VHH binders against Elongation factor Ts, mitochondrial (tsfm). Designs and how they scored, part 25

Target 1, 309 residues: Elongation factor Ts, mitochondrial (tsfm), of Dictyostelium discoideum (Social amoeba) (q54lv3)
Amino acid sequence: PTELVVQLRKKTQSPVQECKKALQASNNDMDGAIKWLLEKGKATAEKLKSRVSAEGIISVLVDSGSGKAVILEMNSETDFVSRGDIFRNLARDISKATLSNPISGGKLAENGILELDPTQVENIYPIKINITNEDGVAEEMTIKDSIVRIVSKLRENIVIRRASFIQPLNNNNNNSKSYISSYAHDSTSEKKDVGRLGSIVQFEYQGDCNNMNSLKEFANQLAIHIVSNSPSVVTVNDIPSSVLEECKNNNKNPESLYDDMVLYEQSYMYSPDHSVKQYLEILSEKLGIKNLSVKTFRRYAIGETAERV
Key: E = the ipSAE of ESMFold2; O = the ipSAE of OpenDDE; V2 = 0.75 times the mean of E and O plus 0.25 times the DockQ between their complexes.

## First folded at step 13 (VHH; framework vhh_7w1s_2)

Design z2 (from x2 with M51Y; at its last look DockQ between E and O 0.76; V2 from the best seeds 0.00; counts 0 for: pae E 4.2 > 2)
Fold by ESMFold2, look of step 13:
Structure z2 (fold): chain B 309 residues (1-309), chain A 120 residues (1-120)
Amino acid sequence: as target 1 above (309 residues)
Amino acid sequence: QLQLVESGGGLVQAGGSMRLSCAASGTFSEYAMGWHRQAPGKQRELVARIYSGSTDYDDSVKGRFTISRDNTKNTVYLQMNSLKVEDTAVYYCAAGEYFGYDSGYEYDYWGQGTQVTVSS
C-alpha cells in the first residue's frame, strides 16, 4: 500500500523502488521490510569496500568538562560527498560517540596521546544518527552499523582512516591544570569542528590564571598555528632518534629540522618576533601561572602520509 | 508524484545575467536536485547539482553559475552570470532520490524546460 511505502521511505531513506520491493518480499510486513533493506544495505557496503577513498574530512571535538579530545579522519570517494552535510554530520556524531564511551585499549604514543585503531572506533556503541529529519527516528547502533547505513545512502565507500585521543591529566602529586583547544577549517562553514585540516592541543600549567580569556584566546590561536605550520613534535628532545639518524645519513645538520618539525622552535604566527617557546614563557608571567606548556598535540590533513615503496 | 516547473528563461545579451527558478509541487528536501541543458541538436548535459549541502558544476559553467535551494519554498535556483552564446539551450530542472555518481546521474522527475537564449 502507498502509506506503507511512505512510512518505509521516511524510516529508511531508501528509494521508492527499493521500498516497494522490500514490502513485496515481506508481504507488507513493515518490520520484515526494514530488515530486508538493512541486509541489502550491508551487501552494498561490502561490495563497495574495495574502492579507494581518498577524499574526506577531519573532525575535532573537545569535551571541556572531562578534559578529553578527539581528532578523527573519515574518508569518502569524492569531494562532493565529503562536502555534504550527511557525511560531515556522521563524522561529528562518531567523534561524540568516541568521547562519550570508555576507550578500552589503544596504542599509547611516547607523547602520551592515544592512537585509536579504526576497528576499535567502529565497535563503539552507542551512536545515534538521524537521516530523516524526524526527532523520533534517532536509534542506537554501533559506529560500524552507522557507516553501513550511510554508505547505503550515499553509494560511496566510507572509512575511518585514523583517530587520536587526548586523555585527562592525572593531578596526583601536583596541582596541574589543563586546557584543550582545537581547530578545523571548512571554507563553507563558520563552524571550527570539521575541515580539510585540523588540530587538537593540550596545555598544562600550575597556579591560578588571572585572565582565562587571554589563555583561551592564545590556546585557540596556537591550534591554528599548528594547522598552518605543520609541526610534528613539541620540543627538540621529542625528535625521534630514527629521524635524527636519517638526517645524518643524508649529511644534514639536525638543527635544520627545527623550524619544520619542532613546535617550540617555530616563529609564533601571531607574534612572529617570538618563538612559540618564548611566547609561552611571556604569557605564563603575564597570566600569573607557572610552566605553561604544550603537553601534547595532533595535526591531521587530508591526503597526508601515504605508504612509501 | 513530484512535479517540477521552471521559470525565468528568456533572451539576454552575452555578458549578462539571468536567474532560473524551479518550483516543486511538494516537499523536495530529501532529493538531489540538478539543472541540465540541451542545446539544439545536442545531447542533454548536467550543468549543476546540489545535494546534502554540496554543489557540483560542469567545467564550462564553473565560476559563472551558482545553484541554490530554498526548502521552505520548495524551489531550486540557477544564477547564471557572464553568459556566453554557447550557454543557449533549454534548461531543465531535475530531481532524484539516489544521486551517487556510481548510480549514474539518474533523475526520476523532470520539468518542462525553459528556453535561455544568449545573443551577441
Scores: ipSAE 0.218, ipTM 0.660, lowest interface PAE 4.2, mean pLDDT 83
Fold by OpenDDE, look of step 13:
Structure z2 (fold): chain B 309 residues (1-309), chain A 120 residues (1-120)
Amino acid sequence: as target 1 above (309 residues)
Amino acid sequence: QLQLVESGGGLVQAGGSMRLSCAASGTFSEYAMGWHRQAPGKQRELVARIYSGSTDYDDSVKGRFTISRDNTKNTVYLQMNSLKVEDTAVYYCAAGEYFGYDSGYEYDYWGQGTQVTVSS
């Protein structure tokens, strides 16, 4: 019946013809039809799994309630798909869901960042996500199933490639306060929460800030700076030993790398006469706080490997 | 079933501009929309497509043509600027529910086409 097809389509966002087939195969049972579509989608996803997904988007999100933040890369085969709202909205929804639910697995990196590499991203697949249909009705499903659905619809191999999470600082440690900012760069995005480039950055400071808006503005600007200037580490002390050894082996002065890879040594793009380090000091004084510092950051870019981050 | 009707074609001088419209008989917000063209003696080719807020263009028309849609009017448009003689063709509007590279461009509905002639 036509009404069932319409309802099924609204629920699954599947093509009309597929809905008809699903209903026919399920003797007009809605739940059966939904299951049929999902199974078919799984089969499709499996077939496409071998295709290279080199395009995609970076999704960044800071949860205002918990103070947690995520940066996530989701990939597609073509930029046509990754520039679309269906793809981008799913990435946003996945980011939200991962901040609202506990995550199993991953590697705890330095400075408390939880990282999911390509082999670990599947750990978020069981997390429940709410997908809103065209009528504004939310449907709950797993992240895995949501990906399968869009793969079925868009007919591309779509994957979550990697994700990193920053946790808020425990208030009990040294009376330190934390603030996290995020930025994504894309010429087509107004919200600046998705794009081909993205960053999240965590700040730490002590005392009462006399102007939180100024701090937030700076935090946002620094997130933009990180995206634009592509630092690898926060301070010179954070430079990997392997990099230093390579410099030694090649008779290269490590200081020659500071402007490129060390955030604190870079000229602050919004105050070029100051290094980021110098500006942090100036701002700390201005805001009446102590020891304003960057604790950690992550930068993602489409086409770059996680090792470059 | 979705009926598509193209309009806006005609004769234009090289370097000129033209806007094509495609009116649908019903709502097509969920459809991928595309403009195709076929020149005499040539195969039909995709010119531009739009789906889910994303647009794509053939290399030959990039920077010159713009595809857009108005779902409230059930209409898709093709703004053609800096027209060339080689743009002369019958232009077709198409709609499809499926958009994927595995099955190619599956358009379920086609217009009758509108002639665009660019003179030197």
Scores: ipSAE 0.645, ipTM 0.859, lowest interface PAE 0.9, mean pLDDT 91
ESMFold2 (binder alone), look of step 13: mean pLDDT 82; pTM 0.834

Design z3 (at its last look DockQ between E and O 0.63; V2 from the best seeds 0.00; counts 0 for: pae E 3.4 > 2, unsure alone 64.96 < 65)
Fold by ESMFold2, look of step 13:
Formats: sequence, C-alpha cells, structure tokens
Structure z3 (fold): chain B 309 residues (1-309), chain A 121 residues (1-121)
Amino acid sequence: as target 1 above (309 residues)
Amino acid sequence: QLQLVESGGGLVQAGGSMRLSCAASGTFSEYAMGWHRQAPGKQRELVARIMSGSTDYDDSVKGRFTISRDNTKNTVYLQMNSLKVEDTAVYYCAAGEYFGYDTETGEYDYWGQGTQVTVSS
C-alpha cells in the first residue's frame, strides 16, 4: 500500500521499488519489511565485495581542540562514484566519526602516529549519515553498516583501504606545543578536505608563538609541499635500515635518496633556496619559538596501494 | 512512477550540433541519469551519465558531448557538438534509483522511448 511504502522509504531511505517488494514479501508488516531490506542490502554488498575498487578519494580531518587528525583512503570501483557527493560525504562522515570516538588497538608507528586497519575503522560507532542530500535527521550506525547502506545504493563495492591517526602529544612536562595541518587536493573544489592526494602533518615546538597566523599559514603550505614532493620520512635518521642496506648492496650513495625521501632535505616549495630543515629554523626564530619541528606526517595518494587491477 | 520523455532528435549534417532533452514526470534528484545509444546492428552503450557532483562520458564522445541537468525543470540534457556519422543511433534517456546500472537485473529503473539521431555526410 502507498502509505506503508512512504513510511518505509522514510525509515530506510531505500528505493521505492525495493520498499514495495519488501512490503509484499512481508505481508505489509513494517518490521518485517525493514528486516527484508536490511538483509537484501547485506546480500548485495556481499556479492559486490570481491570487485576491485581502485578508484577513490583521500579524506583528511584535523580536530585542533583535541590535537587529533586522521587521513583516510576510501575506494570505489569507478571515478564516477568517487567524484560524486554521496561517496565523498560518506568519507567525510567516516573521518569525523573516527576522530570523535575511542579507538582501541592499531599499530603504533614512530612519533605516535597510529596505523588503523579497516576493521578497526569499520567497527567505530556511531557514524551519522544523511545520504539524501536533503534536510533530515542524520541516522546513527556503525561505519560498517553505513558502508553497506551506501554500497546498496551506489551498486559499487566500497572499501576503506587504510587510515592513519595522529594522537595528542604525550607530554609529561607540558612545555611542548603541537599544531596539526592537513591538505587534500581536489582540482574541482576549493575545499581542502577530500581529493586524490592528501597529507596530515604534526608540528611540535616550545615557547609562545608571537604570530599564530604565520605558523598556521606555514603549516598549511608544508602540507601542500608534502603532497607535491612525496617524502616518506622526516629526517635522514628516519630512513629504514632495509632501504639503506639496499643502497649499500647496490654500491649506491645513500645521499641519492635524500631529495626523494627525506622531508627535511627537500627544497622547500615556497622558498626553494632553503631546505625544509633550514626554513623551519628560520621560521622558529621569526616566531620567537624554539625547536619548531615536524614530529610526524602521512601522505596518501589514490593508486599507490592498489593490490589488484 | 517516473516517466521519461525524450525530445530534440532528428537529422543533422556531420560537424553540426544538436541538443537532446529528457523531461522527467517527477523529482529526480535521487536519480542517476544517463543517455545511452544504440546504432543499427550494435549493442546499446552508455554515452554519458550524471549524478550529484559527478559526470562521466564514453571516450568516443568526451570533449564533444556535455550532459547537464536542470532540477527546476526536472530535465536532463545532452549537448552534442562536432557530430560524426558514427554518432547515428537511437538515443535513450535512463534513470536509476541505485545511482547506476543495476547489475542484478541488468536494468536502469526507468527508460525513455528513444529519439533518433541521424548524422549525414
């Protein structure tokens, strides 16, 4: 019946034809129809889960108040879906939910960044979504269930590929300060929170900054520099021993790696006569602070982690 | 529940331009909309599609065709420029509540009747 279809669509945000089928299959029992739609969505997502999802976006989000940040890669099967507002808004909502909720586990990397596997992210509750792009109350669910719902609507496999999480500084003496910046490149939008490339960067310093706007501007510019120049480590000492051993076994000079891998050794994009290390020292003096440094960063690019074509 | 009515087809010389329209009988903001075509002796193929924030084109028409929509008129358009003889086909408007092709049924939810486009040399 028409009235039940309208109610079911409002409660589930399912296609009208599926709402009609669900009510027919459930003898017009609303609870039964809701269950039918949920199971059909799960079955659809299960059928699609083996499809290769190599397109996607990078979402970045910083919570300056709590000193946390996340960078997230989410993939779709086509760039048509990944460029769409439904997909991109889901990625933003996942990043927000990841920052807003407790995270247990994860692989701790140097300098306190936490690598999250997809199941840790998927189990986070709650995420609030509104996929209609209309005025309405956001519905709460697990991230896993939100993906199932969106997969059911978009008819493409959607995968959280990876995420990295910056935790607040663990500062026993309280004299260190932190600032986090982020950048995501999207040539079709002036927003800097989603795109095919992204970075998050955590800075550390001591003392009272005499011009926070200047520090924020530099921090944003360095996030852009990291996207553009693709470093993988902060300092020469951070180069993995396996990489150094490979150079030695091939009789190569390790210094050949510096401009490609080491952030501090790269020519700074916004002041090319200085290395990033040199510019940090200049800016630290200018701002009246001490030991301005990059504690950690992550850079993600679509396609760099694809495991199947 | 949604009806799709195509218009704008006809005969055009190669190198010319034509605009197809597809009027929907109701609000279609939830729908992915698309244009498909079927040339004589060929399979129906996607030409262009649009959803909120995204468009997509077949490589053979990219740069020549533009899909757009006007939600106030519930209408999607296909502007076709630099037309070639191989663009000759019946053009169908389609819409799907699944925001794409339904792989289980092999169908969009709604299709128009088609409009003939003939490009002469």
Scores: ipSAE 0.275, ipTM 0.717, lowest interface PAE 3.4, mean pLDDT 82
Fold by OpenDDE, look of step 13:
Structure z3 (fold): chain B 309 residues (1-309), chain A 121 residues (1-121)
Amino acid sequence: as target 1 above (309 residues)
Amino acid sequence: QLQLVESGGGLVQAGGSMRLSCAASGTFSEYAMGWHRQAPGKQRELVARIMSGSTDYDDSVKGRFTISRDNTKNTVYLQMNSLKVEDTAVYYCAAGEYFGYDTETGEYDYWGQGTQVTVSS
């Protein structure tokens, strides 16, 4: 019995006491015990749904193979849990799995971003994810089940709140090339792929770049810029009509908002004497490419609503 | 069963520093570790905890105390700086499986016998 408990725990990463109960309930049948744990976990998760999950992390990932990118918010009740490796690693794994598998549902924005709001995140729940146990053995399960497992372990309400996906540009249109960068800000993270703040940004350009490393460096810097300066739109033309109407109603000059909300109008952090727009032009010339531009971006922050993105 | 033994306590002047150690009888990499303290006439309270690379502290000790662990030595530490008279208490080391608060399993399973820390004015 003791050996079975150890094996079950290694496989499921469940508490020892729960493993014992599971095995007892299943007459020491491993598969039955696993199922028992899952069902119990589901029940636990259901009970905890009412708890407020206001903490969490932003996970960002760019798949170099497919050119797809994801920004994902996963929430917990406490920052103690969200700062932990168990929580963060799951977020990373979920991000990876969502890039490797087709996603059903969501809203396709005008800029080509696929968005999953809180009511749509369940669309990724059936996607299979590989979870590596303590022995280095990967176990396949659904994202849903993986969340249930972690909820059972950490005893907090844990949810995926939202996610956005950038798709690669179809090469057939206008000989344009695309590059996506990502950044997550966290004082404790070395990889810069998870944090309380994060961004993904897609670039477009034409021609052959004479220095891809320079482009990549700039792309990363701009991702950092986006996190730090919190723009809402790329250009002035992208400002929502509702915002303009509000300005009119309040006799406010819309231009007063440009420095805060328009990426192209912001002073570039790494070249403050230039706007982002100006710097894009300079860099385009330097790299021997044409029409270097920001196609789209997403910025997530813990504690901010999706409407602010 | 995991046995925990605290050490490093004693008398220290206010403003001074002290480092507590808790040695486990076996591997505890799978456990969350915590330091608790109990002052005379007061309830036992959580001071600091560490789990999966994350640390948490009571507000009264934030910025002054640091919890850390060395899994290779099966030891958890509490570095206490800028000690105050109100920090005087018996300090206990505790171990438990990964868990959150307010659950049936949210309690530490193993406890040390405690070590006295006295901070004089």
Scores: ipSAE 0.625, ipTM 0.848, lowest interface PAE 0.9, mean pLDDT 91
ESMFold2 (binder alone), look of step 13: mean pLDDT 81; pTM 0.823

Design z4 (from x2 with M51F F99V; at its last look DockQ between E and O 0.64; V2 from the best seeds 0.00; counts 0 for: pae E 2.3 > 2)
Fold by OpenDDE, look of step 13:
Structure z4 (fold): chain B 309 residues (1-309), chain A 120 residues (1-120)
Amino acid sequence: as target 1 above (309 residues)
Amino acid sequence: QLQLVESGGGLVQAGGSMRLSCAASGTFSEYAMGWHRQAPGKQRELVARIFSGSTDYDDSVKGRFTISRDNTKNTVYLQMNSLKVEDTAVYYCAAGEYVGYDSGYEYDYWGQGTQVTVSS
């Protein structure tokens, strides 16, 4: 019995007492015990569902193979939980799984971004995820079940709040190439893939780049710029009509919003004498490519509403 | 069952530093660890906790105290700097399997405590 408890704990990361109860209830059948723990966890999750989860983490990931990218927000009740490795690693694993598997549902934006709002995030719940324990043993389960397990362990309401996905451009027609970069800002993480702030940005260009490392460096810097300067649109032409109307109604010059709202109009933080637009042109020439441009980006921040991105 | 034994307490002058240690009888990597303190006539309060690479501190000790753990040694530490007279208390080490708000600051295992006295 003791060995079974140890084994069950390693597999599920459940408390020892719960493992004992599970095994007892299942007559020492491991699969039965696992199921028992899951059901218990579901009950716990349901109980905690009404609690406010205002803390959390932003996870960003670019898959080098497929060229797909994801930005995902996962929330907890306390920052103590969200700063922990268990919570952050799960967010990373979920991000990875969502890039490796097809996603059903969501809203496809005009810019090609697939968005899952709080009512649509459940569409990724059935996706299978591999959770590896401390011994290197992998267990396959659904994203939903993985969340239930972590809720059982950490005893907080934990949810996936939102996610956005960028897909590579089908370049069959225009000889256009795309590159996606990502950045997450966190004071405690060595990795820049999780934090309270994050961004993903997609570039498009034509021709053969004479220095891909320079392009990648710039792409990374621009992702950082986006996190730091919080633009809402790429160009002035992308400003929503509602915002322009509001300016009109309030006798406000729309141009007054450009520095704050429009990425291309912002001073590039790594070259303050240039706007982002100007710098894109300079870099395009330097790299021997044409029409280097930002196609789209997403920025997430804990505590901000999804409508701002 | 996990046995916890605190050490490192004693008398120290205000502004001084002290390091407490808590040795566990077995592996505790899966446990949330916490330091609590109880001053005479006051309720026991959480000072610091650590779990899964995350740390948390009471506001009264932030910037002065640091909690850390060494799982290879089954030991948790509390580095106390810039000590104040009001830090005088019995300090307890505790271990628990739950972290979340639902369980509050419930810990399953407690040490015997170590006296820390800060003189003016």
Scores: ipSAE 0.771, ipTM 0.905, lowest interface PAE 0.7, mean pLDDT 92
Fold by ESMFold2, look of step 13:
Structure z4 (fold): chain B 309 residues (1-309), chain A 120 residues (1-120)
Amino acid sequence: as target 1 above (309 residues)
Amino acid sequence: QLQLVESGGGLVQAGGSMRLSCAASGTFSEYAMGWHRQAPGKQRELVARIFSGSTDYDDSVKGRFTISRDNTKNTVYLQMNSLKVEDTAVYYCAAGEYVGYDSGYEYDYWGQGTQVTVSS
């Protein structure tokens, strides 16, 4: 019956033809049809999990109130899906759920950023999603279950490839202040929270900033600079020993790496006569603060990592 | 049971523009939508499709045609610019369930078509 199909589709967000099959298989019993669709959706998602997903988007989100930020990569099989609103909204919802809930576990990097295992992210509860993009009530579930549901609709394997999390600074050092900015590059959308490139940046300083709008503007511009200039480390001292060994084995001066790898040594995109380090010093003085510095950053780009995690 | 009605076709000179509209009889926001065309002596072919805000085009129309949809008006559009004589065809609006990127061009609901004739 047509009314039962409509009700089942609204409850499950399943395709109309699958809703018809579910009701037929369940003798028009709504609860039985819901179970039928759930079983089929899980089977479909399991079948698709082996497929290679090398397209996708980067999602960034900052919670300035709590001093937290996340950057994550979510992959799809095609760019058609990754350009779509259903896929992009799931990535936004995952980022929001990741910041709104306690994070336990993960690998602490030496720069204080937390690298999250995709399984750890998948276990987060709740995420609220509205699969139809219509006015409707968001449904609560685990991130893992939300991915299963969206996979059954988009017919592509969807994976969380990696995620990094900026934690609040140590509460016992009230002399330092922090600010976090982010940027995701998306030429097709005015929103700058998802794209094929993204960054999150954590700043530290001491003292009272006399112009927070200028600090925020700079912080946003530096996030864009990082996306555009692809640094790997903040300072020269942060260059991995293995990279320095490779450079020496090729009989090259390590300084040849600085403009490519070291954020502080790069020409600042918005003031090219200054390095990023020089501009931080200039801005510190202008803002009446001390030691404005980049504590940590992460940059993600689609296609820069191996497909397995 | 969705009904689709095309409008906006007609005669146009080469290099000109026109906009096709496809009005749906009910809510269509969850459907994949497409414009197809059938030229004289040819098989019906996909011209443009849209799903979830993502669009895709046949190579012959990329950069000249734009598909869009307005879910509040239950309408999908095809803006056709820089028209060529080879664009002459009956244009059909179609809707169906999204079944995956590689599913081909299967649609459950079709309009009756609108003639587009491009003269030189």
Scores: ipSAE 0.469, ipTM 0.816, lowest interface PAE 2.3, mean pLDDT 84
ESMFold2 (binder alone), look of step 13: mean pLDDT 84; pTM 0.843

Design z5 (from x2 with Y101R; at its last look DockQ between E and O 0.72; V2 from the best seeds 0.00; counts 0 for: pae E 2.2 > 2, unsure alone 64.6 < 65)
Fold by ESMFold2, look of step 13:
Structure z5 (fold): chain B 309 residues (1-309), chain A 120 residues (1-120)
Amino acid sequence: as target 1 above (309 residues)
Amino acid sequence: QLQLVESGGGLVQAGGSMRLSCAASGTFSEYAMGWHRQAPGKQRELVARIMSGSTDYDDSVKGRFTISRDNTKNTVYLQMNSLKVEDTAVYYCAAGEYFGRDSGYEYDYWGQGTQVTVSS
């Protein structure tokens, strides 16, 4: 029946012909048809899983209320799909869900950011999310099942490649305050929450900021600076010992690494006569706060990682 | 059932421009829409496609053709500039619910086609 097909399509976002088949196979039982479509989607996803997914987007999201943020890479086979609203909205929904739920697994970095490497991405998949269907009605399902449904529609292999999460500051520290900014670069959209490049940045400071709009503007500009200048660590002391050893083995001065990889040592894009470190001190004084610093950041770019391992 | 009706084809001199329209009988906001063409003696080929938020073009038409979509008018357009004799074909509008990399996308709905002839 036509009404049942419309209801099923709205609940599942499945193609209309698949909804008709599901209802026919399930004797017009809606719950049975939903299960049928899920199993059909799993079969499709299995057939496509070996296909290379090297295109995609970076999704960034900050939850200021909880002091959390996420940066997520999701891949598709073509940029036609990754530029589309269906794919981008799925990435946004996944990012929202990961901030609303505890993340198990992953590696906790010394700066308190949780890094989920590609081999641990399953810990995101078990999380249940509410996704918004065509009719604006939220429907609960796992992240894995939501990907399966979208793969069935888009007919491309879709994977979560990696994610990094900023955790709340230690709540027992009465002297420290935090601000988190994010940026995703998308030349075709005014929205800055998805793109082919992205960053999240956590700041710490002490005292009462006299102009939060100025802090917000700087924080957003530094997120853009990180996207553009590709640092990998915050300070010189954060350079991995293995990188320093390789530099020594090639008879190079470690200071040759600073402009390329150390955020604080880079010329600040929006005030090039100053390093990022120098500008943080200037801004701290201007804002009436102390020790404005970057606690952690992450930068993702499409194409910088291996295919799903 | 979504019905698609193309219009705007005809004869044009090489280097000229024309605009094709594809009117749909109903809402297509969740469909991928495409223009395909079939030249004499050739297989039908994808020219351009559009979905919510994304467009894509065959290399032979990039920079010359523009696909666009007006959901309030249920219409898809193909603006064709700098036309070449090689662009001569019947152009078909299509709509489908599958968007991906699969060879030979299975579109659910096709128009009747409109002839575009580019003379030298």
Scores: ipSAE 0.469, ipTM 0.808, lowest interface PAE 2.2, mean pLDDT 83
Fold by OpenDDE, look of step 13:
Structure z5 (fold): chain B 309 residues (1-309), chain A 120 residues (1-120)
Amino acid sequence: as target 1 above (309 residues)
Amino acid sequence: QLQLVESGGGLVQAGGSMRLSCAASGTFSEYAMGWHRQAPGKQRELVARIMSGSTDYDDSVKGRFTISRDNTKNTVYLQMNSLKVEDTAVYYCAAGEYFGRDSGYEYDYWGQGTQVTVSS
C-alpha cells in the first residue's frame, strides 16, 4: 500500500492523504485511484470557482518553427501561488500546447489576431498537454484536467482568463516577411517568458534583411518598450472612433493622447530622440529592407481589464 | 517521518543579523517549509514559508528576513537582518504539505525550536 501511495503521488502530485483515500476507494487500483482524484479535484474546482482570482501570471511564447505566438493570462487567488514554479510551469506548458495544436473558436480580429476572451478560453480546455512529473515521466491530459489537478493541490481558484494568438503571415502575397517577438517582465525569472506584464509584437517587412540579429534585437527591445510604455494602438489611424468622439465632447485635443496611446508616436525608449515610427524607418534603411512596420501587438498586465488590450 | 533540527540561534544586538538553519533527516523537496516563532505569552505565528520557489513572509519581517532552501543539503534557512527586540522568540522549523487557503498549510513535522534573543 505504501508503494502504491508513493507511485500515485508521483503521478498526480496530489497530497499523500488524498492518495491514500483514493487508493482505498479504488481497492488499490491505480487507474481507479487516478480517476477518483480527478473527480475529487473537479468537485474542489467547482467549489472554489466563486473565489476571486485577482493575481496571476502572463505567459508569452513564440514558436520558432511555425512562427505563431501566444500571450496568455492565468490567474490565482494569491501571488504566493502565482510566483511559484508549479503555477508558472503550467502556464508555460499551456502556452506551448496551444501553439502546437489547432484552436477551435475565438474571435478573429481585423489585424489577424485570434482572441479568446474569458467566455472563450474554454475552447482550449480540450487540448492535450504533456505534464512531466518529478521523475521525468510525461503524462498526457487535457488542459482542463491539468488545471483541475493544480487546483486540487494548491486549493485556490485557478483560471485561464484570456489569450491572444498571432499567426504568421502567408508569404504568398506581396513578398512580405514577418517576425514576432515577445517579452514578459518579471523580477525573479531568468526567463523572460512569464511575468506580471507581457507583450507580443508582429513585424512586417519586405526584402532581404542584411542582419537578422539586429532585427531580432530591435524586435525584442520594442516588445520591452510596449510593456513599459503601454501603448494601445499602433498608429493614429488605429485610434477608436469612440475615443475621438470623447475628445470632441470634452473639447480635448486628440493629439494630447498620442504620446500615451499610439506606439508610433511614442519616443523610442532605446533611442529617445526618435519616435518609434522614425526609428523603424532608420532601421529599415540600415537593414536593407523596405517598409519595416509593426503589424500588431498585444500587451497584457495582471490587474488590467481585457478591454484595454 | 521527517526530523527537523534547528540551529543558529542565540543572543544578538538590535540591528544585528542572524542566520538560522534547519536540517532535515531526509529529503523534503516535496514539502512546503516554514519558519514559525513564538514569543513568551504570545501565540505561535508564521514568519516565512517557501514552496516550489515561491516565498511568503509575515508583514512584520518583510524586507528584513529571507527564507531559502537547499534541497541538496536538506536544509532550510532563515536569514534575519535588522533584528528588533520584538523579534525575540523561539523559532521553529516546520515541514508539511500545502493545502491552500481553506485548510491552510499542514505542517506535519516540527523542530524542537531555537531561541533567538535580541537585546536593546
Scores: ipSAE 0.368, ipTM 0.741, lowest interface PAE 1.9, mean pLDDT 90
ESMFold2 (binder alone), look of step 13: mean pLDDT 80; pTM 0.816

